# VH-VL binders against o60147, part 346

Target 1, 175 residues: o60147
Amino acid sequence: MLEKNKYLYIFRHIQTNQVLLSQGNVLKKTALFQLPYPLQKPVAPNGMRPAKLRKDHWVPLLKVEFPNESMFQSVFMQLLNYRKYRSVQPLTSDLLKLPIPVRRRKIMRQEVPNTIADLADILNKEKFPENSVRLQLSDKSDSEYADWPPSVQIDSEEIKLSRGFREKTTVDEAR
Below, E stands for the ipSAE of ESMFold2; O stands for the ipSAE of OpenDDE; V2 stands for 0.75 times the mean of E and O plus 0.25 times the DockQ between their complexes.

## First folded at step 15 (VH-VL)

Design ra6 (framework fv_lerdelimumab)
Fold by ESMFold2-Fast, scan of step 15:
Structure ra6 (fold): chain C 175 residues (1-175), chain A 120 residues (1-120), chain B 109 residues (1-109)
Amino acid sequence: as target 1 above (175 residues)
Amino acid sequence: EVQLVESGGGVVQPGRSLRLSCAASGFTFSSYGMHWVRQAPGKGLEWVAVISGSGGSTDYADSVKGRFTISRDNSKNTLYLQMDSLRAEDTAVYYCAREPWDSSGFFDYWGQGTLVTVSS
Amino acid sequence: SSELTQDPAVSVALGQTVRITCQGDSLRSYYASWYQQKPGQAPVLVIYGENNRPSGIPDRFSGSSSGNTASLTITGAQAEDEADYYCNSRDSSGDHPVVFGGGTKLTVL
């Protein structure tokens, strides 16, 4: 079966607010490799991680529809690069002043606004046609984390968490 | 589907040179750091060299430093290992391996390997 | 230049639990990752960052660490688990990015 890829599916963790990017509407365990884990003891604050993928703990954040696969690939790769860049930056003095548990929660919580800001930054730099990129969010207020270019159209309908990116449910055999 | 395919191995005399290639497919090659890891017949894994996704940073095991050069051509999705002044102890299967992010310290995908035999 | 040490061989009966151990100074600072290698084949990542499984790796594989020691546990060993297992971590000496253990040959009886 042949299939064109022009959709980016973005998930967030219901407890930690960590973000995972996906080319498909269902997360695979390999998506955990996106998480910025330095593998150092004590684990860096931004290195907190789920031990295994529990698909029911990841909910839709944002679906992005691109006009073609080429634009999808360009934006997706740039998002991965922004994400990797953020994972190696020194912690700010404000974060270093916080106790470790508070620091970890704050860093992880920032992944949603950071991902949305990064997406908007990439789209503002690209010369895409007006209204060619469609965003559908689970919570439309999340769109306020960034200023969007004329190429972006935000869907008035939110993604229902109970249905996720699937037609019927977010539940499948993977638990 | 991620694939890494090594080539260029063979039998070579001590003191000679050999160039290995690793053809990558199924992912955005330039976004990933790449490593060479070798394994002598019947022995364990030994790290050889690393190159960052951009090619701007490289590092080598002490045993090969000054003799081996790691490089990449992101336009061709290909990783290289130039091996000069080969020694008998360089005899090994050479694997290319992908790190899932820069400085992660582990490898999520490996090629099938290419055998280099250094003998007289 | 730091070292990771593994026992050369271990055996387990079908359906039983086996623990493969890796020890070294690097493990005081960094988590271990584990690879499975069958004869004539490339290594396959089984566990990374202490206890995370890549897609396709059975739930019977798990990892743990304490102090300078990391362990790979296979609960309910199967015949296809017979292989060499290697640990690795970041090199705490700062000389190089990674160091490998010497490998453990697992025999499933």
Scores: ipSAE 0.000, ipTM 0.467, lowest interface PAE 13.8, mean pLDDT 80

Design ra7 (framework fv_lerdelimumab)
Fold by ESMFold2-Fast, scan of step 15:
Structure ra7 (fold): chain C 175 residues (1-175), chain A 120 residues (1-120), chain B 109 residues (1-109)
Amino acid sequence: as target 1 above (175 residues)
Amino acid sequence: EVQLVESGGGVVQPGRSLRLSCAASGFTFSSYGMHWVRQAPGKGLEWVAVISGSGGSTDYADSVKGRFTISRDNSKNTLYLQMDSLRAEDTAVYYCAREPWDSSGFFDYWGQGTLVTVSS
Amino acid sequence: SSELTQDPAVSVALGQTVRITCQGDSLRSYYASWYQQKPGQAPVLVIYGENNRPSGIPDRFSGSSSGNTASLTITGAQAEDEADYYCSSRDSSGTSEVVFGGGTKLTVL
């Protein structure tokens, strides 16, 4: 009945460093369509490749707690817009000369720094009250990818996921 | 300059197979993701399948999963679509299309299309 | 559903401005692209990434987007602009990689 979502979870893939945004502590299979590059290689010889969301292959990168739903919605939509903007920019000449797998690997490695920088840029543009936004990072060194405004309090406490997150029944299939 | 030419279309009975080809020229074929898009007579565009430049990744629309197989031969600059277990609703003009860069989600060049008619 | 919705038909007088709209949830996450298709011909990309024109596309074509809506604007419509126009975006529903709108038939009077 009540929608009180004021939490943003950001996850990273343990092998590729690709990033997914979530409005909760669980990932939906549709989140995989945020990815420009598929996680799974085609399975020869049948030519079918349903992408699979392995929740055990995704770890929390950060969690943001906003003071209210309105601020959460504003920041979440702006992050999606930053991601959309990055996806339509022409690739540099140097990247275009690389083989596709090498190019994708280089781009994927930048998703964590880029997402953190985008989040900080959005929070610096917004004039939120001092210490009103709580940021939890799984790896505190990731806070160094950006300069944070006075509105942000960095929390050292571990990010807690629901027990069901790592159970076999939480596995979905998607691209 | 950039050219995509489809072939292999024709009339086929339901349940049978057909293989489409798309001959590419004027660009480094192996560096581009390629897609198949279809259009039923008098209807709109429907995305069918994609293959990465290396051939290492593929994906399909739910309506064709398990029946169609996209592949490519980079040494011949040719894209393929193997269509098995054909149904009347697969009747369409099939276009091959080039994605200008990864994650763009749009197509800068299209072939002229090849008509596939599935009828009993 | 992530399906993109377009009106089936629109008319514009020669030399006047027309706006074609596209609506869908995927547009909240991804920019729309627009294709022009004339009878018996393959689609031609006219706008990508909100408001970028490929080489050879006249400057009378422009794009815009806000929220879940994208628009194609043709300023000073010409007779040769009469065609079907399709919007397209990446699919966020997980059923395909790319989705298309149903198309809008533009008639230039």
Scores: ipSAE 0.000, ipTM 0.478, lowest interface PAE 14.7, mean pLDDT 78

Design ra8 (framework fv_lerdelimumab)
Fold by ESMFold2-Fast, scan of step 15:
Parts: structure tokens; C-alpha cells; sequence
Structure ra8 (fold): chain C 175 residues (1-175), chain A 120 residues (1-120), chain B 109 residues (1-109)
């Protein structure tokens, strides 16, 4: 589980722009607990159905390679805590004036820049060795959402799905 | 000023029905998810039900599912709880409460509560 | 679906510091919020999002969280702080369900 990983994958939902953190190159159903908004339509009168993962709905946003498992664990847990922290922040008066569907779309759209900014903030505070953290993005322009510390090397190579890693963007539909 | 005022509580026999109302003022009611929370005499707080801002989504605690129905009328700024097949263990003060934003999981404003007593 | 555990009672001397704790697996994923309830009154939100105070709540109230535990601290307890205190959080499933602790009765001596 966390004791053997040194890679962090971050995925983006193609329709909502919501973000999921993963301890490896595959998404598990437990990652859905990170989401503030359900992916499933409510079923009256039974209420909301549990969210489900679907293949093809999640694409990689970025991948981070850490020099060791300990650094991965520290950053991963801090990033989860930053997301937890954001979920309880007061909404601005501007957002509160918007209709709920418009408000949700704006909040969900901000998850990508917010997650990238949070990652950079954590890495700036941790003071890792120069060039010890390798950051690989699907879209290099996303690096512009933050200023990066000397510990981070931004790779020129974009994230690609490979046949040898067929699970890189695969979502878990079974248990 | 945000204000929530519950009404409709009273004494009722087991197996009967009762409807509670919560009148909201001082905010854009149609933009907020609303909850019902109850408290039995001398006991702790127990979450009962939630309804989304539009009224399109509802969820209930297992103890009331199938017996209670939460609803809202955004044109009247009013939240409702229809309570059917009442049991002695439903005796409680019922509070309506506002969720400050979607998925926040806490309540920034509460009504004063209305007492429901289920007894023979 | 998971429950939150609080001690049923705690006492503090006037002017002293008291800590009320809340424990449950949901706290690993979500921050606790805290409510003060005085006899015959509705609950009042005193802390949310770990350590944010709503307007009008005195500075002596603070919150903290670590792992599966959340704490409410009252520094320099006053007589008017005597009340029941409840923690709440979302359940571990993330299904917008809310769970409450059993409540802690604070007596100010």
C-alpha cells in the first residue's frame, strides 16, 4: 500500500473536471470518497445511489515521482489534508450569489488549478533536495498555476498511456 | 437576518401522521440544502433527513426511511417533514438546519425546534 | 454509518482550560464541527473546518484534529460556557450523511 509506492498519480474527470489522487497508476473505488459531488443521479424515493467508477471517464492530469517512499507518503497525506481543508472553507460572497448548478461548475473547474497550487505549496514547504522530485504533466501549461521550488524537475515528456501499463487510466468497476 | 422557524409539533398517538414546517427568511432559500435533525428528551442530536436546493435529491436516516418524507416549496421559502407511522421512539424536538454550502457537512443556522410527542 | 464517540461528562474550574474530544473513523477523511447547546435552546455552531469560528464566537474556543480524533479546547472557561457540546462530521462513505457524537456535558465549577 503506502509502504512500497513512490509515485503519485492525479486524475481528472473528463466531464466535471473533478480531481482524484491515487497511490498508484490505477484508480480504486475508495478514491471516490475524495469527491464532494456525487457522480450518480439520485433515485427517488431511495435517495442517492453510491458513486461508481467507469472506464474512460478519468484521464491523467499529472504524475509525480518522489526519491523515496517516505517523501511520497508525506506529500500524499498533506495533499489529502489540503483537499479536506478546502472542502470546509467558506464560499466567497460572489459564489454564494450564483445559482447552484453554475456554482458547482465553477467550483469543480477550480479543482485542477487548486490541486496544482496545493502540490506546489507542499513541495515549497518541504525543502526536498534539488531536482529530487520529477513532475510530468499531460498538459504542460498546467504548470503555470504555481511557482515551483528548486526540488522539482518538470519533465518535457507528456504522460502517455502504454500497453504495458493498461491500468494507467483504467478505473476499477469490480471488487 | 437569517431566520428558521419550525411549526407543526404536538402530541400524537402511535401510528398516526404529523407534518412539520420550517419557514425560512433572510436568505435565498432556493440556493441551500436543508436538513432535519432531532433530539429525544435528555438525549443527543440525531440526523434525520436532507433535501437538495432544488428538491430533486433526498436522503434519510435508516431509522425513518420509508416513514418520513422531506420536501420543500421554494416559492414559499418553506421546508416540510411529513411523518407517517409514528412510533414512541420518534418523540423528540425537531430542528430544521441550513447547510452553508453543498457537501459542507455542518449547519450554520438552526431553528428553535418544535416538540413532537408520540404517546397513547 | 460510522459513529463518533465523546465522553459523556467533563468538569473544569472557572478560568482553567478544558479539552473535549471526539473520536471516529470519519474524522480521518473529514473535519469535525462543534456545537454548544444550553438547556431549552437550539444548538449553536462554535467551530467548523477544524478551527474556524463563526462571527460572535469568543476567541477562547479553538479546535484541533489528528488522525481519527478531533478536540474542542476552551481556554479560560467562563460560567456561561456550561453546556452540552456535540461534534459532528460526514460519514466515511462521503454520501452527504451527517453523524453526531453522543455529546459531552461540561460543568464549570
Amino acid sequence: as target 1 above (175 residues)
Amino acid sequence: EVQLVESGGGVVQPGRSLRLSCAASGFTFSSYGMHWVRQAPGKGLEWVAVISDSGGSTTYADSVKGRFTISRDNSKNTLYLQMDSLRAEDTAVYYCAREPWDSSGFFDYWGQGTLVTVSS
Amino acid sequence: SSELTQDPAVSVALGQTVRITCQGDSLRSYYASWYQQKPGQAPVLVIYGENYRPSGIPDRFSGSSSGNTASLTITGAQAEDEADYYCNSRDSSGNHLVVFGGGTKLTVL
Scores: ipSAE 0.006, ipTM 0.549, lowest interface PAE 11.9, mean pLDDT 80

Design ra9 (framework fv_lerdelimumab)
Fold by ESMFold2-Fast, scan of step 15:
Structure ra9 (fold): chain C 175 residues (1-175), chain A 120 residues (1-120), chain B 109 residues (1-109)
Amino acid sequence: as target 1 above (175 residues)
Amino acid sequence: EVQLVESGGGVVQPGRSLRLSCAASGFTFSSYGMHWVRQAPGKGLEWVAVISDSGGSTTYADSVKGRFTISRDNSKNTLYLQMDSLRAEDTAVYYCAREPWDSSGFFDYWGQGTLVTVSS
Amino acid sequence: SSELTQDPAVSVALGQTVRITCQGDSLRSYYASWYQQKPGQAPVLVIYGENLRPSGIPDRFSGSSSGNTASLTITGAQAEDEADYYCNSRDSSGNHLVVFGGGTKLTVL
């Protein structure tokens, strides 16, 4: 059997605001494949390596606790689907008027509000029990990017960090 | 140059056991997750099992869970597949394959394969 | 569990363009990778991460994806491209579970 958990961790890039989804409290290199705009090209001599993951460039955005693994998997899959859908949509005429570097910077900076809005939209469509989903943010003001359903309880405590993105009490939370 | 060489295949009766080995060279074996993938004669590829770079975690396809055990010896650069309670439907060429990074889900190098035939 | 669907066979004239498709729900979440397999040989990775080529793979091979569909395109097909082609992807139900397409036999006429 594959290891299952009920926690979703979402990380943001400190400069670009690009977002990565993780099923654990530590980012893996494979998460970089979620990015529509890669941070850098593979640099290995054989051209087969992904861009290296610099953990010091990523900080937790939010952590979601689900009541069970089935709900976690449903929401996680839907978030990945929303993300992939956004990556293939045509650009607006306003964005197309901008130079490519400026355009990509604006698109990337919207990933934080977009991801939060997508999460809230998914949770509003699902009929989860009241207060069954616990949301913990690094910055509580980010919760204002969306309207949350009654199934969501926003934790009064913000996410605490240790060196290298490790939350000291989370090693047993994702099992 | 990266090389993976499988061995241990052969003809075996149903219900018996067989152990496959995969000798790795040309790269730092202990830094890579390793997989077994099989292919029945004239059929497509089917994923069998994975082991993490440290050997600390393993996952199996439902069709082999409880019967097969994947393991590795990083000091010998060798991957193993212990196959117990073999069935006719396990007849296949077994490939060892390297995963370029954790959970990438694809394979940058494959061995040549070793044939396992389960017949009465 | 996820399943990837490929047409069992396609053909292309020497020097022409052919597209092999792969379809499945896992492709909405993960990129497809593509392997070339010749009779009696191990699979060889030709495309990964949607449209990245390993060192030594000719530039006539390219990949694309949209929604639940991924495609391998060979522009200017050569005789040596005749082979079985398999797509694969991560299974969205698990971090290390992998799913393969059924394979497409490419004949170069």
Scores: ipSAE 0.000, ipTM 0.460, lowest interface PAE 18.0, mean pLDDT 79

## First folded at step 16 (VH-VL)

Design kf1 (framework fv_dargistotug; at its last look DockQ between E and O 0.03; V2 from the best seeds 0.00; counts 0 for: pae E 10.7 > 2, placed apart)
Fold by ESMFold2, look of step 16:
Structure kf1 (fold): chain C 175 residues (1-175), chain A 120 residues (1-120), chain B 106 residues (1-106)
Amino acid sequence: as target 1 above (175 residues)
Amino acid sequence: QVQLVQSGSELKKPGASVKVSCKASGYTFRSYGMNWVRQAPGQGLEWMGWINTYSGEPTYAQGFTGRFVFSLDTSVSTAYLQISSLKAEDTAVYYCARGTPYLSYGFDSWGQGTLVTVSS
Amino acid sequence: DIQLTQSPSFLSASVGDRVTITCRASQDISSYLAWYQQKPGKAPKLLIYDASTLESGVPSRFSGSGSGTEFTLTISSLQPEDFATYYCQQDYEWPTFGGGTKVEIK
């Protein structure tokens, strides 16, 4: 039968662990607008928007397959809203005690677990049909950042990392 | 002032090992990746790979897996290149070079180079 | 992997000449290209990054241009200290260097 599956792709920066969300398996330069505004010089690189999209610095973190566009759009929009909401929350007293460069590094180290937890929270609330959403991770242990609803089937096969953006994912999309 | 100071020239026999050091000063060591570049006598520049100075995770270019090992000692802001099972073809100048991996500013600071000579 | 082809491999010129060196990439690398100068027995020195941005402290007689697959380094009026080997380097992904262009005195 004809199917209109839709995929959410999430990328991680190889050094800073910043996270980018994508509708496609190749990042566009406009994805960088999801990150804070860059400084003109790299005096405080952690937590900064890179000046250029260097495609070998962004590797797959996870991929989510939705059965249709409506489910994809609902989750994608909510995930962006969760990230925006987190960005305006007050910092903890422990973080405020740290020098600014150290504080920024600690915040960036949380982007991966926070994004995974946000995704799981959204999927728990959406009440999708059992096994309707397939989740594939580059590191399966990352699934331990959250509790997943019955709607999510975690693929036993990990995404095999490619160097940069020169290759498509190796995920088999046959139906 | 940013400065990268490498260890001195080495003369080795085939089959031996060598460890080249690159001591950084004048900047926050863990905020910039460290690249290694090889230049054989009379030849051009060849990128060997880099090491993430925050995580310690190395990345090797094709052809530099196996006998080449990047490592760090962050307590003294130093990167290392170790070459095992040395061959005559490993005779070259080895450079360390600093670059910001996500800003695409090129390699803005280089060590002076370390000549490794492998002869029987 | 992305290959860079420099031309010419050798260039003979006089002081005061305008010198142009080209670098061709095997695929579109946008503006992710740097130029280096290397004198004998010395480490390379960064001249240009992002295809056309001059590194601090580099004389204004040096300029870079190009995008995609074709890039040039230009020295508008060659000086005695400019006789060296010049390398291009892409950082679109896994870095690679061009083969070099040796600029010699005529």
Scores: ipSAE 0.006, ipTM 0.529, lowest interface PAE 10.7, mean pLDDT 81
Fold by OpenDDE, look of step 16:
Structure kf1 (fold): chain C 175 residues (1-175), chain A 120 residues (1-120), chain B 106 residues (1-106)
Amino acid sequence: as target 1 above (175 residues)
Amino acid sequence: QVQLVQSGSELKKPGASVKVSCKASGYTFRSYGMNWVRQAPGQGLEWMGWINTYSGEPTYAQGFTGRFVFSLDTSVSTAYLQISSLKAEDTAVYYCARGTPYLSYGFDSWGQGTLVTVSS
Amino acid sequence: DIQLTQSPSFLSASVGDRVTITCRASQDISSYLAWYQQKPGKAPKLLIYDASTLESGVPSRFSGSGSGTEFTLTISSLQPEDFATYYCQQDYEWPTFGGGTKVEIK
């Protein structure tokens, strides 16, 4: 059976640069539970899990097209794991010397490059067919955060960066 | 093909414990989350929670915390549901179902269900 | 929690009939809705996911439509094997199911 291509959207928070994974162009509320930090009432600037999903606070970082569901599912689960793993690692002495807000900001700033690097690492290990994975970035320069395997084809077109990003679909047009 | 095979029916007394198993085959076990769904006799479906089969992290729905424990044995591609301090109201068919709630593919594969009857 | 209300709860139909089941969400869930079929004594079977995508192996007489808060499962021509209970399920939040719609023989 020919499987349809599947899309992975990675969103970043406009303030904290926290990262969420999404199959769709519309974030689920449950996406917030991907964040390693406990739920707090204060908003994301403190590097915590927001209490509510504010779609307008998230913008697309990149879009990945996979050739089939199995590949997508595997990569998705691994990405979740990489994030979780980092969240439980002890903080370095250098980070501990910093005030908590500064520390959190510094950690959050690394989420985007780390996620990109994680994706590349996972794809490198998976050894997918050449040019079987299509990567579109909101900022092409973000591709420099990783060495991409031959399986990845980087799209020359950039994702339009806007708050509340929603790619037009047939369903959207019907609304 | 994808298959989820659950353990057999259980008859327990109130206060006892039960452990239901769900053995997966035909796919990469750690690539898909595993959900547990309860269905009381003559009632609808109720999502109990899921376990991340890659990390082992469980997430429980409201109402299914405390006495319910999700676990894994990845070496045999098996997920487990343990219910402690069983109550009569726990009488139901329990299903394991493949699917990652963060995604939108639905639960595409189900176990055959395990009837747990709690009776004095 | 997001509540899903199915209508009708019971539906009597004949073979060959066009059957429509509605699922209403208490809030906008975009397209994050699935439909399941369950026969007595059997596990549910996925029919549709993402509101309108037909699951592999499911007959084309089944279709899903809708977005936001209103969703519909349609069976274009009811077959004998289609008499069952159907459930909608959202996964915009943590999964919840509708109350079900039992399709019975008229």
Scores: ipSAE 0.871, ipTM 0.944, lowest interface PAE 0.5, mean pLDDT 92
ESMFold2 (binder alone), look of step 16: mean pLDDT 93; pTM 0.950

Design kf10 (framework fv_dargistotug; at its last look DockQ between E and O 0.03; V2 from the best seeds 0.00; counts 0 for: pae E 8.7 > 2, placed apart)
Fold by OpenDDE, look of step 16:
Structure kf10 (fold): chain C 175 residues (1-175), chain A 120 residues (1-120), chain B 106 residues (1-106)
Amino acid sequence: as target 1 above (175 residues)
Amino acid sequence: QVQLVQSGSELKKPGASVKVSCKASGYTFRSYGMNWVRQAPGQGLEWMGWINTYTGEPTYAQGFTGRFVFSLDTSVSTAYLQISSLKAEDTAVYYCARGEPYLSYGFDSWGQGTLVTVSS
Amino acid sequence: DIQLTQSPSFLSASVGDRVTITCRASQDISSYLAWYQQKPGKAPKLLIYDASTLESGVPSRFSGSGSGTEFTLTISSLQPEDFATYYCQQDYEWPTFGGGTKVEIK
């Protein structure tokens, strides 16, 4: 239990690219509180909070191992704050010029890179010991969304979890 | 068909240890989590925690840390519950139950239960 | 932890009766509620999951309803084999069970 508490998992929704933060590799349904309330019927493709957590709709984006739970908690809370801050910021003029559907898609597409960048920024500010934070990505290319501080050691191996938090299979990869 | 078969009843003295087994059959063992549920005599059901049968990672409910250990032998599709430093209050029927938390599918398969009696 | 409160704790009924058991959650758990039946000396049996979905093989006289904080298990016509203890269980958060409702013969 203590070991699990030092792991940050970031999950991506396979359809909307929304991002959920998790302590450990099992998404709690309470994680859905990270998503905005729907105005009406919750529909995941619209970037709203779904009524149900479908684990098979979420894939791990990255895994971060911290030296201890305290460091995890600090970073976790900061990530939530970053997201909250971003959500209340006015939309840029460029975004406002776009049709609403296009705008929404563009915003959703930025969730993953924004979250990764936030993580890197937070870690840069925290100034943890060198190589004390272990980062594993599902896609190594995602590491390019940010400059990582010396405290972060990026694993050479990618996360091998698939939808439902199981090992990727040929069938899963084809989905 | 899905079956969970648990080991037989245990009679232990305080301070002793017990290891309960839960053998699964009829499905892919690593595809479903395994939960442990305790039921003291005449009492209700209490979720003890679960083990991820794929990763082997156990999660313990509050109150079931320290003396309780979940483990696996995937080669024989078996989950284990070990209780150390047994106390009288550990007297209960222990169930293994198939299912994963947070999926809203419930625990759809249960072992027959293992009575662990702790007495001097 | 999320607390589930079942009511009543004991229910006396006759064969053929409509039986209703309530489960209240300490917080909104959406539809993440299951119902179990347990007979003496036996393991619990899943009846309903996701608040209202009937488990395969379970008689249609059993039904579940509710969302949020209020849930109900209904037995439309109580059968002799239905005298048992029933438990609700949530998995919106780490799983917890209700205290149980014992349905006894009147």
Scores: ipSAE 0.039, ipTM 0.686, lowest interface PAE 3.6, mean pLDDT 88
Fold by ESMFold2, look of step 16:
Structure kf10 (fold): chain C 175 residues (1-175), chain A 120 residues (1-120), chain B 106 residues (1-106)
Amino acid sequence: as target 1 above (175 residues)
Amino acid sequence: QVQLVQSGSELKKPGASVKVSCKASGYTFRSYGMNWVRQAPGQGLEWMGWINTYTGEPTYAQGFTGRFVFSLDTSVSTAYLQISSLKAEDTAVYYCARGEPYLSYGFDSWGQGTLVTVSS
Amino acid sequence: DIQLTQSPSFLSASVGDRVTITCRASQDISSYLAWYQQKPGKAPKLLIYDASTLESGVPSRFSGSGSGTEFTLTISSLQPEDFATYYCQQDYEWPTFGGGTKVEIK
């Protein structure tokens, strides 16, 4: 069980760049409940939460290996808290001047850099042993959104999976 | 299977009102936005606006404020377009179309259209 | 409003021809463009979204390309069922449609 739960998997949506956090390498339908919506309207507005989980719309962003379950759970819960905090912040005057669809899209597209920065901030504040946390990215340039502590070892190999964190089907590999 | 079934054609005189219905089936109604699109005879497509089917909040395109009202009955998965004080220029086919106007998925399901004819 | 200009407004073509339709936006709309096919008396049908992504069930002879302000819909080998009017639509901000391109049998 501890081996199963010591990995953090992060997905992004191929079009909106929204982010989902997962304890497993395959997204469950309940992951959609992480998608943000206004506090005074605790149910998702149209256009912020898809009705169904389409696994072909969610691709790997990164994965993190932790030494044990308690470290994983601490980081996972803190990431969720950061996302909640960001969802209640007032909109800037620059954002308020944009057409609503452009504004929503711009906010959603900040989820990737914001999540990476939040992860690094959490890891910088934790006192994990040097090189005890392994980070692997689908695009290594995304590591540039943050400064990483000595506890983090960034894998030199990018995630090669094109759909989820499992291998492609044989049809996809034939391409 | 996703379906949008609209009410039948309407013949109206100027000054009357009309209410077009769009009944949705085959999906979770409150999870997808509903758009209204007008097409006058022999002319192109014109986005009229959309309604958030969860909150009931409508958004109207420029030129469609005032006489055009979007509404819902979520208990029967139905969206409505009401047009008051009808004018001859309102003669058109009115389509409902499923989709959010900012998610880059396009409008993936359309009703069959409702012809509204306004004649003196 | 973002204006979409389609060209040509009308073209005549034979079965088997390669057909190209252009949509020009009045401002940069990134890849936020969709293409629809409409036959007389029928509702529009989504062909392509996000400039180049083919909608499920649409034949592979249809393709889309472009970004920014210039976009193209291509039919690689025109079939009898492809004679229709084609519309582009931006969703960068609140949607607008192009004026349409009618494709007729030569």
Scores: ipSAE 0.007, ipTM 0.566, lowest interface PAE 8.7, mean pLDDT 83
ESMFold2 (binder alone), look of step 16: mean pLDDT 94; pTM 0.957

